# Designs tried in a protein design chat: VH-VL binders against q0aze0. Part 378

Target 1, 268 residues: q0aze0
Amino acid sequence: MKIILVNNRFKENTEKKAQEIAGQLSALNVEVIIDNGLDEPYAGTVDFIMVLGGDGTMLRAARRYGQRAIPVLGVNMGTVGFLSNIEINELAEYLPLILREEYSLEARMMLEVAVFQQQSLLTRVFCLNELLLRSNSPRMLSFALEISGQKLEPYRGDGLIVSTTTGSTAYSLSAGGPIADPQLDAFIVTPVASHIINKRPLVVSPEREISLHLLEEREAIIGIDGQIKMDFGAENRVLIKRAPHPLLMVNLKAKPFFTSIDRSLQRQ
Short names: E, the ipSAE of ESMFold2; O, the ipSAE of OpenDDE; V2, 0.75 times the mean of E and O plus 0.25 times the DockQ between their complexes.

## First folded at step 18 (VH-VL)

Design GG4 (framework fv_bermekimab; at its last look DockQ between E and O 0.87; V2 from the best seeds 0.79)
Fold by OpenDDE, look of step 18:
Structure GG4 (fold): chain C 268 residues (1-268), chain A 123 residues (1-123), chain B 107 residues (1-107)
Amino acid sequence: as target 1 above (268 residues)
Amino acid sequence: QVQLVESGGGVVQPGRSLRLSCTASGFTFSSYGVHWVRQAPGKGLEWVAAISYEGSNKYYAESVKGRFTISRDNSKNILFLQMDSLRLEDTAVYYCAKDRIYYSKAFYGFDYWGQGTLVTFSS
Amino acid sequence: DIQMTQSPSSVSASVGDRVTITCRASQGIKSWLAWYQQKPGKAPKLLIYAASSLQSGVPSRFSGSGSGSDFTLTISSLQPEDFATYYCQQDNYRPLTFGGGTKVEHK
């Protein structure tokens, strides 16, 4: 068995713990790779990914490795979030199950985000939470939203979020989007300060494709999972579709999502 | 320097066929939907046909359905309009027009046009 | 099909005049309307897209407004080079359809 540990490169305690866990796993004849901020994702094959940290670390891990269809376990290290399954102090208890592959998997839809510049692909990213388009100036954006070739009314506002159901409890929620069952596959299209008061968010089938482009020469940015930022202008387009592979989140411990929403949201 | 150059127009007899071509340059042709728009002498503009950037989807005005065929060769940057069973009412300058938005499954207007090629009929 | 009705069909104006052209769609087309300028013997030129977005390189004296079914093209101060025929065009529905045109000519 080969396991990659993904820790938060900006938190020393997660690094130390990664080293400790690596030692323990090595003693059990498990090969371990530590990704503590590698320039490039580890290219070798692995059987299991263990994420040490919070939701941000999980999002990063998902973007780096999610397309490989590898089980990913979130191990919370003192943060509050929605993406960790067990606590760090529980790892010892569940480690035998991990090694025996006695766990269930929960498939979480990811976004495939393609950003173009004058017909050239700038970047293609798989992300777990959301794509954000927003103004980089005090002025509202004017942009086209297209869903499966259908043109919606030109949008005017500060921006737009295209989120997975997993991401529904992230920025989309702050912008007034609905809380969605993470076991449901869907896009959530949430307006950010639309000029139309109370413009409703859209729940869109994962089979559809979404595209955005500006209708005027304005400065905007694309944000991905709150961690990637790109300039976005009139010559750019973003195309969003369901990622071809979901993130396979390891479920070792039952976490009742809906009964825990209030507690989790209050602590964020 | 986007450029569209139509060719193939001329004088034709009713019922005959004609094939128009439009050669594109100055942009990534294969990334854009393209259109034919015609204008009868002294009249307004009429959309004729459109083809998606990949060539898989074709659309026609009702007035030309069953008679005209739009196609493209992305490797050569050429748009075609095969016109069969031509009628007197098909008399027009035929323009090739580029769609505004690349990699789109919808249409967003025409930002560049050719100079057109004239199709007329002999008695 | 969506019928696009332009008014007026022609307008006589002088340099410096404010010129307003209207376009009405038989059905709501949201804001997916474009305006084109055509001079004799020339291909049309895109002026406005998405009802109010000015095409790059087009003078700011041109402006578009409207949504739904009623749209307006305004030339704030007519210039000598603006004498031409103007067309509205909807791209919300297939087939794409044009208005009948408005000829702006010298008074």
Scores: ipSAE 0.848, ipTM 0.916, lowest interface PAE 0.7, mean pLDDT 95
Fold by ESMFold2, look of step 18:
Structure GG4 (fold): chain C 268 residues (1-268), chain A 123 residues (1-123), chain B 107 residues (1-107)
Amino acid sequence: as target 1 above (268 residues)
Amino acid sequence: QVQLVESGGGVVQPGRSLRLSCTASGFTFSSYGVHWVRQAPGKGLEWVAAISYEGSNKYYAESVKGRFTISRDNSKNILFLQMDSLRLEDTAVYYCAKDRIYYSKAFYGFDYWGQGTLVTFSS
Amino acid sequence: DIQMTQSPSSVSASVGDRVTITCRASQGIKSWLAWYQQKPGKAPKLLIYAASSLQSGVPSRFSGSGSGSDFTLTISSLQPEDFATYYCQQDNYRPLTFGGGTKVEHK
């Protein structure tokens, strides 16, 4: 059995714990690859991914491995978020079930984001929470939103968020978007400081194609899961679709979303 | 440099058909929607047809629906207009025009036009 | 189909004049309107898209405004090369439709 152990190298507690867990797994004849963010994603076949940390570490794991149909387990290291399933002190209890593959999976929709410069693909990335388009100057943006070839009234404002339902509790929420049940598949389109009074958040079928481009030359940026940033100008377009594969999140322990929502939001 | 060159115009008699071509160069043809627009002598502009960048979506003005067929060959950078059942009202200069926005299924204005090819209906 | 009505049908003007051309849609088209310039025997040239956005290479004396159903093209100081016919076009609905044109000519 081969496992990728994902951690955050900038948290001292997490790095030491990742080494301890890797040792424990190796003693059980489990081959362990540690991904602390320094190296390129592991390219070989693996059976399971274990994420040690909070939602940010899970976002990186999803971006790196989410399209490979590999079960991903979130293991909380102290701060309760939305994406962990078990606590670190429970790992020994659940490890036999992990090794026997006795768990269920929850599918979480991801975004496929393609950014173009002129007509050439600049990058294609997959993300779990959201794409942000925002102004990178004191001036507001003027931009076009196209949904499956249908043009809305041009937007004017600071920007726009295109989020998954999983991402509804992240930046989209701060910008005034709704909290969505993460078991739903949808896009949530949330304006950022719109100067157009009738521009409200939209909930959009996951089968739609969403694209954005600027209508005037302005300095803008694209943000992805709050972790990737790139310049965006009048020569660029971004296309957003449902990713080919959802993130397969391991469920070992029941985590009722609605009964815990206020506590989880307070820790964000 | 972006160029669009129409060809295939001429004098057409009742019951005949005609095929227009538009050869594109200086841009990535397969990334853009393309259109036919016509202008009768001394008259204004009339949109005729459009085809999406992949060729999967085709749109027609009511005046030509069922009689004209738009198509494209992205490997050769050619746009076509097959004109069947021609009528006197089809006499016009036919322009090929490029949408300004790549990889879009909507229309955002035509930033480059050909010089046109004349189609004349004559009995 | 969306009918686009331009006014006036012609304008007599001198070099240096401010010229205003209007375009009215038969129903709302949001801000999805383009303006073109056409000289005799030539193809149209795009001036303005999305009601107010200036196409690259078009002089700043050209400007567009409006939203919904009513739109305006303004030439702030007419130049000799600006004598031409101007067309508006909506691109919100299919079929795409043009206005009837406004000919700007020498007094």
Scores: ipSAE 0.675, ipTM 0.865, lowest interface PAE 1.6, mean pLDDT 91
ESMFold2 (binder alone), look of step 18: mean pLDDT 92; pTM 0.942

Design GG5 (framework fv_bermekimab; at its last look DockQ between E and O 0.53; V2 from the best seeds 0.59)
Fold by ESMFold2, look of step 18:
Structure GG5 (fold): chain C 268 residues (1-268), chain A 123 residues (1-123), chain B 107 residues (1-107)
Amino acid sequence: as target 1 above (268 residues)
Amino acid sequence: QVQLVESGGGVVQPGRSLRLSCTASGFTFSSYGVHWVRQAPGKGLEWVAAISYEGSNKYYAESVKGRFTISRDNSKNILFLQMDSLRLEDTAVYYCAKDYIYYSKAFYGMDVWGQGTLVTFSS
Amino acid sequence: DIQMTQSPSSVSASVGDRVTITCRASQGIKSWLAWYQQKPGKAPKLLIYAASSLQSGVPSRFSGSGSGSDFTLTISSLQPEDFATYYCQQDNYRPLTFGGGTKVEHK
């Protein structure tokens, strides 16, 4: 059995704990690969991914491994989030179930984001929560939103969020978007500080293709899951669609979404 | 330079057919939607047809639907308009024009135009 | 189909004048309206897209405004090269449709 152990290299506690867990797994004849973010994602075949940390570490794991159809378990290390399933002090209790593959899986939709400069692809990334387009200057943006070849009224304001249902409790929520059940597949399109009174969030079929481009020259930024940033200008265009594969999240412990909303939101 | 050149216009008899071509150069033709627009002598502009950058979405003005067929050959950078069952009302200069946005199946504005090709009728 | 009505059909003006041309859509078209300029014997030229966005290389004396059904093109100080016919076009709905044109002429 081969497991990837994802941690955050900038927190000493998580590195030490990852080494301890790797030792425990090795003693059980499990091959462990530690991904602390320094190296390129492990390219070989693995059976399971264990994420040690909060939602941010899970977002990185999802971007690196989410398209590989490998079970991913979130293990919370002190801060309650939306993406962890068990606590670190419960891992020993659940480890036999993990090794026997006695768990269920929940599919979580991801976004595929392609950014172009003119007609050339600059980058393609996958994300679990959201793409953010925002102004990078005191001036507002004027931009076009296209959904499957259909042009909406031009947007004017600070920006726009295109989120998954999983991302509905992240930046989209802070910008006024709805909380969505992560078992639904949808895009949630949420304006950011719109200067247009009646621009409302949209819930859009996951089968649609969404694109954005500026209508005037302005300094803007594309943000991915709050962790990747790139400049965005008048010659750029971004295309967003449902990623080919969902993230496969492991459920070992019952964690009802609606019961946990208030506790998880307190981490904001 | 960025250029569109129409050809294939001429004098025809009513009820006959004609095929217009528009050759593109100086830009990545396959990335952009393209249009046909016509203008009868002394009259205003009339949008005729458009085709998406990959060629799968085609749209027509009601006045030509069923009679005209738009198509493109992205390997040769050529836009076509097949004009069947021609009527005297089809007398016009025909322009081809490129949309300004790339990789979109919507249309946002025609930023580059050809010089036009004239279609007229003999009696 | 969306009918686009331009007014006036012609304007008699002198160099330096402020010229205003209006365009009315038969249904709301959001802000998806373009303005084109055409000089005699020449192909049209895109001036403005998305109601108010100025095309590259177009002088700043041209401006567009409006949304919904009512739109305006303004030339703040007419220049000799601005004597031409101006067309609006909606691109929110298919088929795309032009207005009838407004000819700006020497007084």
Scores: ipSAE 0.607, ipTM 0.837, lowest interface PAE 1.8, mean pLDDT 90
Fold by OpenDDE, look of step 18:
Structure GG5 (fold): chain C 268 residues (1-268), chain A 123 residues (1-123), chain B 107 residues (1-107)
Amino acid sequence: as target 1 above (268 residues)
Amino acid sequence: QVQLVESGGGVVQPGRSLRLSCTASGFTFSSYGVHWVRQAPGKGLEWVAAISYEGSNKYYAESVKGRFTISRDNSKNILFLQMDSLRLEDTAVYYCAKDYIYYSKAFYGMDVWGQGTLVTFSS
Amino acid sequence: DIQMTQSPSSVSASVGDRVTITCRASQGIKSWLAWYQQKPGKAPKLLIYAASSLQSGVPSRFSGSGSGSDFTLTISSLQPEDFATYYCQQDNYRPLTFGGGTKVEHK
């Protein structure tokens, strides 16, 4: 068995714990790779991914490795979030189950976000939570939104979020989007301070494609999972699709999503 | 500089055919839908036809449907309008125009126009 | 087809005047409305798209408003170079259709 540990390079406690866990796993004849902010994702094959940290670390791990269809376990290290399954102090208890592959998997839809300069692909990213388009100035954006080629009303506002159901409890929620069942596959299109009062979020089938185009020369930015940022202008377009592979999240411990919503949100 | 240049206009007899061309430069022609718009002398603007960026979708005004054919050669950055069975009411300056949004199956506004080419009829 | 009705067909104005042109669609076209300026012997120029988005290089004295069926182009303070014919155009439906035009003339 080969396991990759993904920790937060900016938090020393996660790094130390990764080293400790690596030692324990090595003693059990498990091969371990530690991704402590590697320049590039580890290219070799692995059987299991263990994420040490919070939701941010999980989002990064998902972007780096989610397309490989590898089981990913979130291990919370004292943070508040929705993406961890067990606590760090529980790891010893569940480690035998991990090694015997006695766990269930929950498939979470990811986004495929492609940013173009006309026909030229600038970047393609798979992400677990959301794509954000927002103004980089005090002025509102004006852009075209297409869903499956359908020409919707021109959008005017500070920005727009396209989120997975997993991401529904992230920035989309703060912007007034609905809380969605993570077991449901769907896009959530949430306005950010729309010019139209009470503009409602859209729940869109994962089979559809979403595209965004600016309708005037304005400074804008794209944000992905709150971690990736890039400039976006009139010569750019965004195409959003369902990722071809879901993130396979390991479920060792039952977590009642809906009954824990209030608790989790109050802590954020 | 982004530019469209029409050609092919002239004097023609009713019932005859004429082929207009529009040559694009200064932008990625193959990324944009393009339009033909005409303007009769002293009159307003009339949309004639549009073609998608890849050339697969073509649309026509009812007044020219069945008589005009829009096409493009992306390898040469040229837009065409084949006009058959010409009528006196087809007298106009014909403009080619670039669609506002690139790489879209929908059509939007027209942000770049050619100088136009005049089509008239012999007396 | 969507009928676009512009009003007025012509307007006489002086430099410095506020000029307002209206465009009404026979059906709702959301905000997919463009305004063009055309000077004699020249091709049209796109001024405003999506009802209110001012295009690059267009003076701020031009503004557009409206949604649904009623739209307005406003020139806050008419300049000598603004004497021209203005057209609205909808692209929410095919065929694309233009208004009849509004000629802004010297008083």
Scores: ipSAE 0.608, ipTM 0.859, lowest interface PAE 1.2, mean pLDDT 94
ESMFold2 (binder alone), look of step 18: mean pLDDT 93; pTM 0.947

Design GG6 (framework fv_bermekimab; at its last look DockQ between E and O 0.88; V2 from the best seeds 0.67)
Fold by ESMFold2, look of step 18:
Structure GG6 (fold): chain C 268 residues (1-268), chain A 123 residues (1-123), chain B 107 residues (1-107)
Amino acid sequence: as target 1 above (268 residues)
Amino acid sequence: QVQLVESGGGVVQPGRSLRLSCTASGFTFSSYGVHWVRQAPGKGLEWVAAISYEGSNKYYAESVKGRFTISRDNSKNILFLQMDSLRLEDTAVYYCAKDWIYYSKAFYGMDVWGQGTLVTFSS
Amino acid sequence: DIQMTQSPSSVSASVGDRVTITCRASQGIKSWLAWYQQKPGKAPKLLIYAASSLQSGVPSRFSGSGSGSDFTLTISSLQPEDFATYYCQQDNYRPLTFGGGTKVEHK
């Protein structure tokens, strides 16, 4: 059995704990690859991915490995988030179930994002939470949103968020989008500081194709999961689809989504 | 050096057929939607038909629906208009035009036009 | 089909004049309206798309405004090269439809 341990290299407790867990697994003849974010994603076949840390570490793991149809377990190491299933102090209890594959999987929709410069593909990335288009200057953007070849009224404002239901509790929420049940598959399209009245957030079928382009020359950026940033201008166009594979999240312990929402909202 | 060049116009008898061609150069033809627009002598512009960049979506003005067929050959960079059951009111200069948006099944504006080809009738 | 009504059908103007052309759609087309310029014997030229976005290389004396069903093209100070016929076109609905044209001609 071969697993990947994903940790955050900027938190010493995750590196120490990853080494401890690697030792425990090696004693059980499990081959362990540690991914601290410094190297390219491991390219070989693996059976399981364990993410040690919070939501940010899970987002990186999802982008690196989410299209491989490999079970991914989130292990919380102190900061409560939306994407962990068990606590680090519970891992020893659940390890036998992991090794026997006695767990369920929850599928989480991902976005496939293709960015073009003119008609040439610049990059293709997959993300778990959202794509953000936003102004990179004091001036607002004027841009077109196309959904399956249908042109909506042009947007004017600071930008737009296209998120998954998993991403509904991230930037989309702060911009006024709805909280969505992550068991649903949908796009959530949330304007950022729109100057056009009646530009409400949209909930859109995951079977739609979404595209964005600027209608005037402006400096903008595309953000992915709040962790990747790229320049975006009038020569660019982005196409967004449902990714071919969902992230397969391991479910060992009941984590009621709606209870977690209450706790998170109270902290805001 | 973006260019569109129409050909195939001429004098024809009513009820006959005619095939117009538009040859594209200087841009990636297969990435863009393209249109036919006509203009009767001394009259305004009339949109005739359009086809999406990959050729899967075709749209027609009501005045030509059922009689005209738009098509494209992306390997040869050619747009076609097959005009059947021609009528005197089809007398016009026919322009082909490129949409400015790429990889879209919608249309946003015709930024490059050909010089036109004239279709007329003998009585 | 969406009918596009342009007014006026012609304008007699002098160099330096402000020229305003209006275009009305028979039903709402959002802001999906384009303006074209055509000189005699020539193909049309795109000036404005999405109601107010100026095409590259078009002088800033041209501007467009409006949304819904009422739109305006303005030439702030007419130049000798601006004597031409101007067409609006909606591209929100299929079939795409042009207005009847507005001829701007020298007094």
Scores: ipSAE 0.689, ipTM 0.874, lowest interface PAE 1.5, mean pLDDT 91
Fold by OpenDDE, look of step 18:
Structure GG6 (fold): chain C 268 residues (1-268), chain A 123 residues (1-123), chain B 107 residues (1-107)
Amino acid sequence: as target 1 above (268 residues)
Amino acid sequence: QVQLVESGGGVVQPGRSLRLSCTASGFTFSSYGVHWVRQAPGKGLEWVAAISYEGSNKYYAESVKGRFTISRDNSKNILFLQMDSLRLEDTAVYYCAKDWIYYSKAFYGMDVWGQGTLVTFSS
Amino acid sequence: DIQMTQSPSSVSASVGDRVTITCRASQGIKSWLAWYQQKPGKAPKLLIYAASSLQSGVPSRFSGSGSGSDFTLTISSLQPEDFATYYCQQDNYRPLTFGGGTKVEHK
């Protein structure tokens, strides 16, 4: 068995814990790779990914490894979030199950985000939470929104979020989007301060494609999972699709999503 | 420099066929939907047909549906309009035009136009 | 098909005048309306798209407004080079359709 440990490169305690866990796993004849901010994702084959940290670390791990159809376990280390399954102090208890592969998997839809400049592909990213388009100035954006080739009313506002159901409890929620069952596959299109008051979020089938294009020369930015930022202008277009592979999240411990929403949100 | 150049126009007899071509240069032709628009002498603009950037979607004005066929060869940067069963009312300057937004299956404004090719009929 | 009705069909104006052209769609087309300028013997030129967005390189004296079914093109101060025929075009529905045109000519 080969396991990747993904820790939070900005938190030393997660790095130390990763080393400790690596030692324990090595003693059990498990090969371990630690990703503490590697320049490139580990390219070798692995059987399991353990994420040590919070939701941010999970999002990073998902972007780096999610397309590889590898089981990913979130191990919370003192943070509040929705993406961890067990606590670090529970790891010893569940480690035998992990090694015997006695766990269930929950498939979470990811986004495939492609940003173009004319004919050129600037970047393609798979992400677990959301794509954000927002103004980089005090002025509102004007942009075209297409869903499966259908032209919606030209959008005017500070920005727009396209989120997975997993991401519904992230920035989309803060912008007034609905809370979605993470077991449901769908896009959530949430306006950010639309000039049209009470503009409603859209729940869109995962089979559709979403595209965004600025209508005027305004400075804007693309944000992905709150971690990737890039400039976006009138010469750019973003295409959003369902990722071809879901993130396979390991479920060792049952977590009641809906009954824990209030608790989790109050702590954030 | 972005440019479209129409060709193939001329004098034709009613009921005959004619094939127009539009050659694109200065931009990635395969990334844009393209249109045919015609203008009868002394008259207004009339949208004729459009084809998506990949060529999978084609749309026509009712006046030419069933008679005209739009197509493209992205490898050669050429747009075509096959005009069959031509009628006197088809007399016009035919423009090819580039759609404004790239990689869209929807159509928007046309930001680049050719200079047109004239189609007329013999008396 | 969506019918686009322009008014007036022609307007006589002088340099410096404010010129207003209207376009009405037979049904709502959101804001997907473009305005074109055409001079004699020339191909049309895109001026405005999405009802109010000015095409790059077009003078600021041109402006567009409206949504739904009623749209307006305004030239705040007519210049000698602005004498031409103007067309509106909807791109919300297929087939795409043009207005009948408005000729701006010398008074």
Scores: ipSAE 0.521, ipTM 0.822, lowest interface PAE 1.5, mean pLDDT 93
ESMFold2 (binder alone), look of step 18: mean pLDDT 92; pTM 0.934

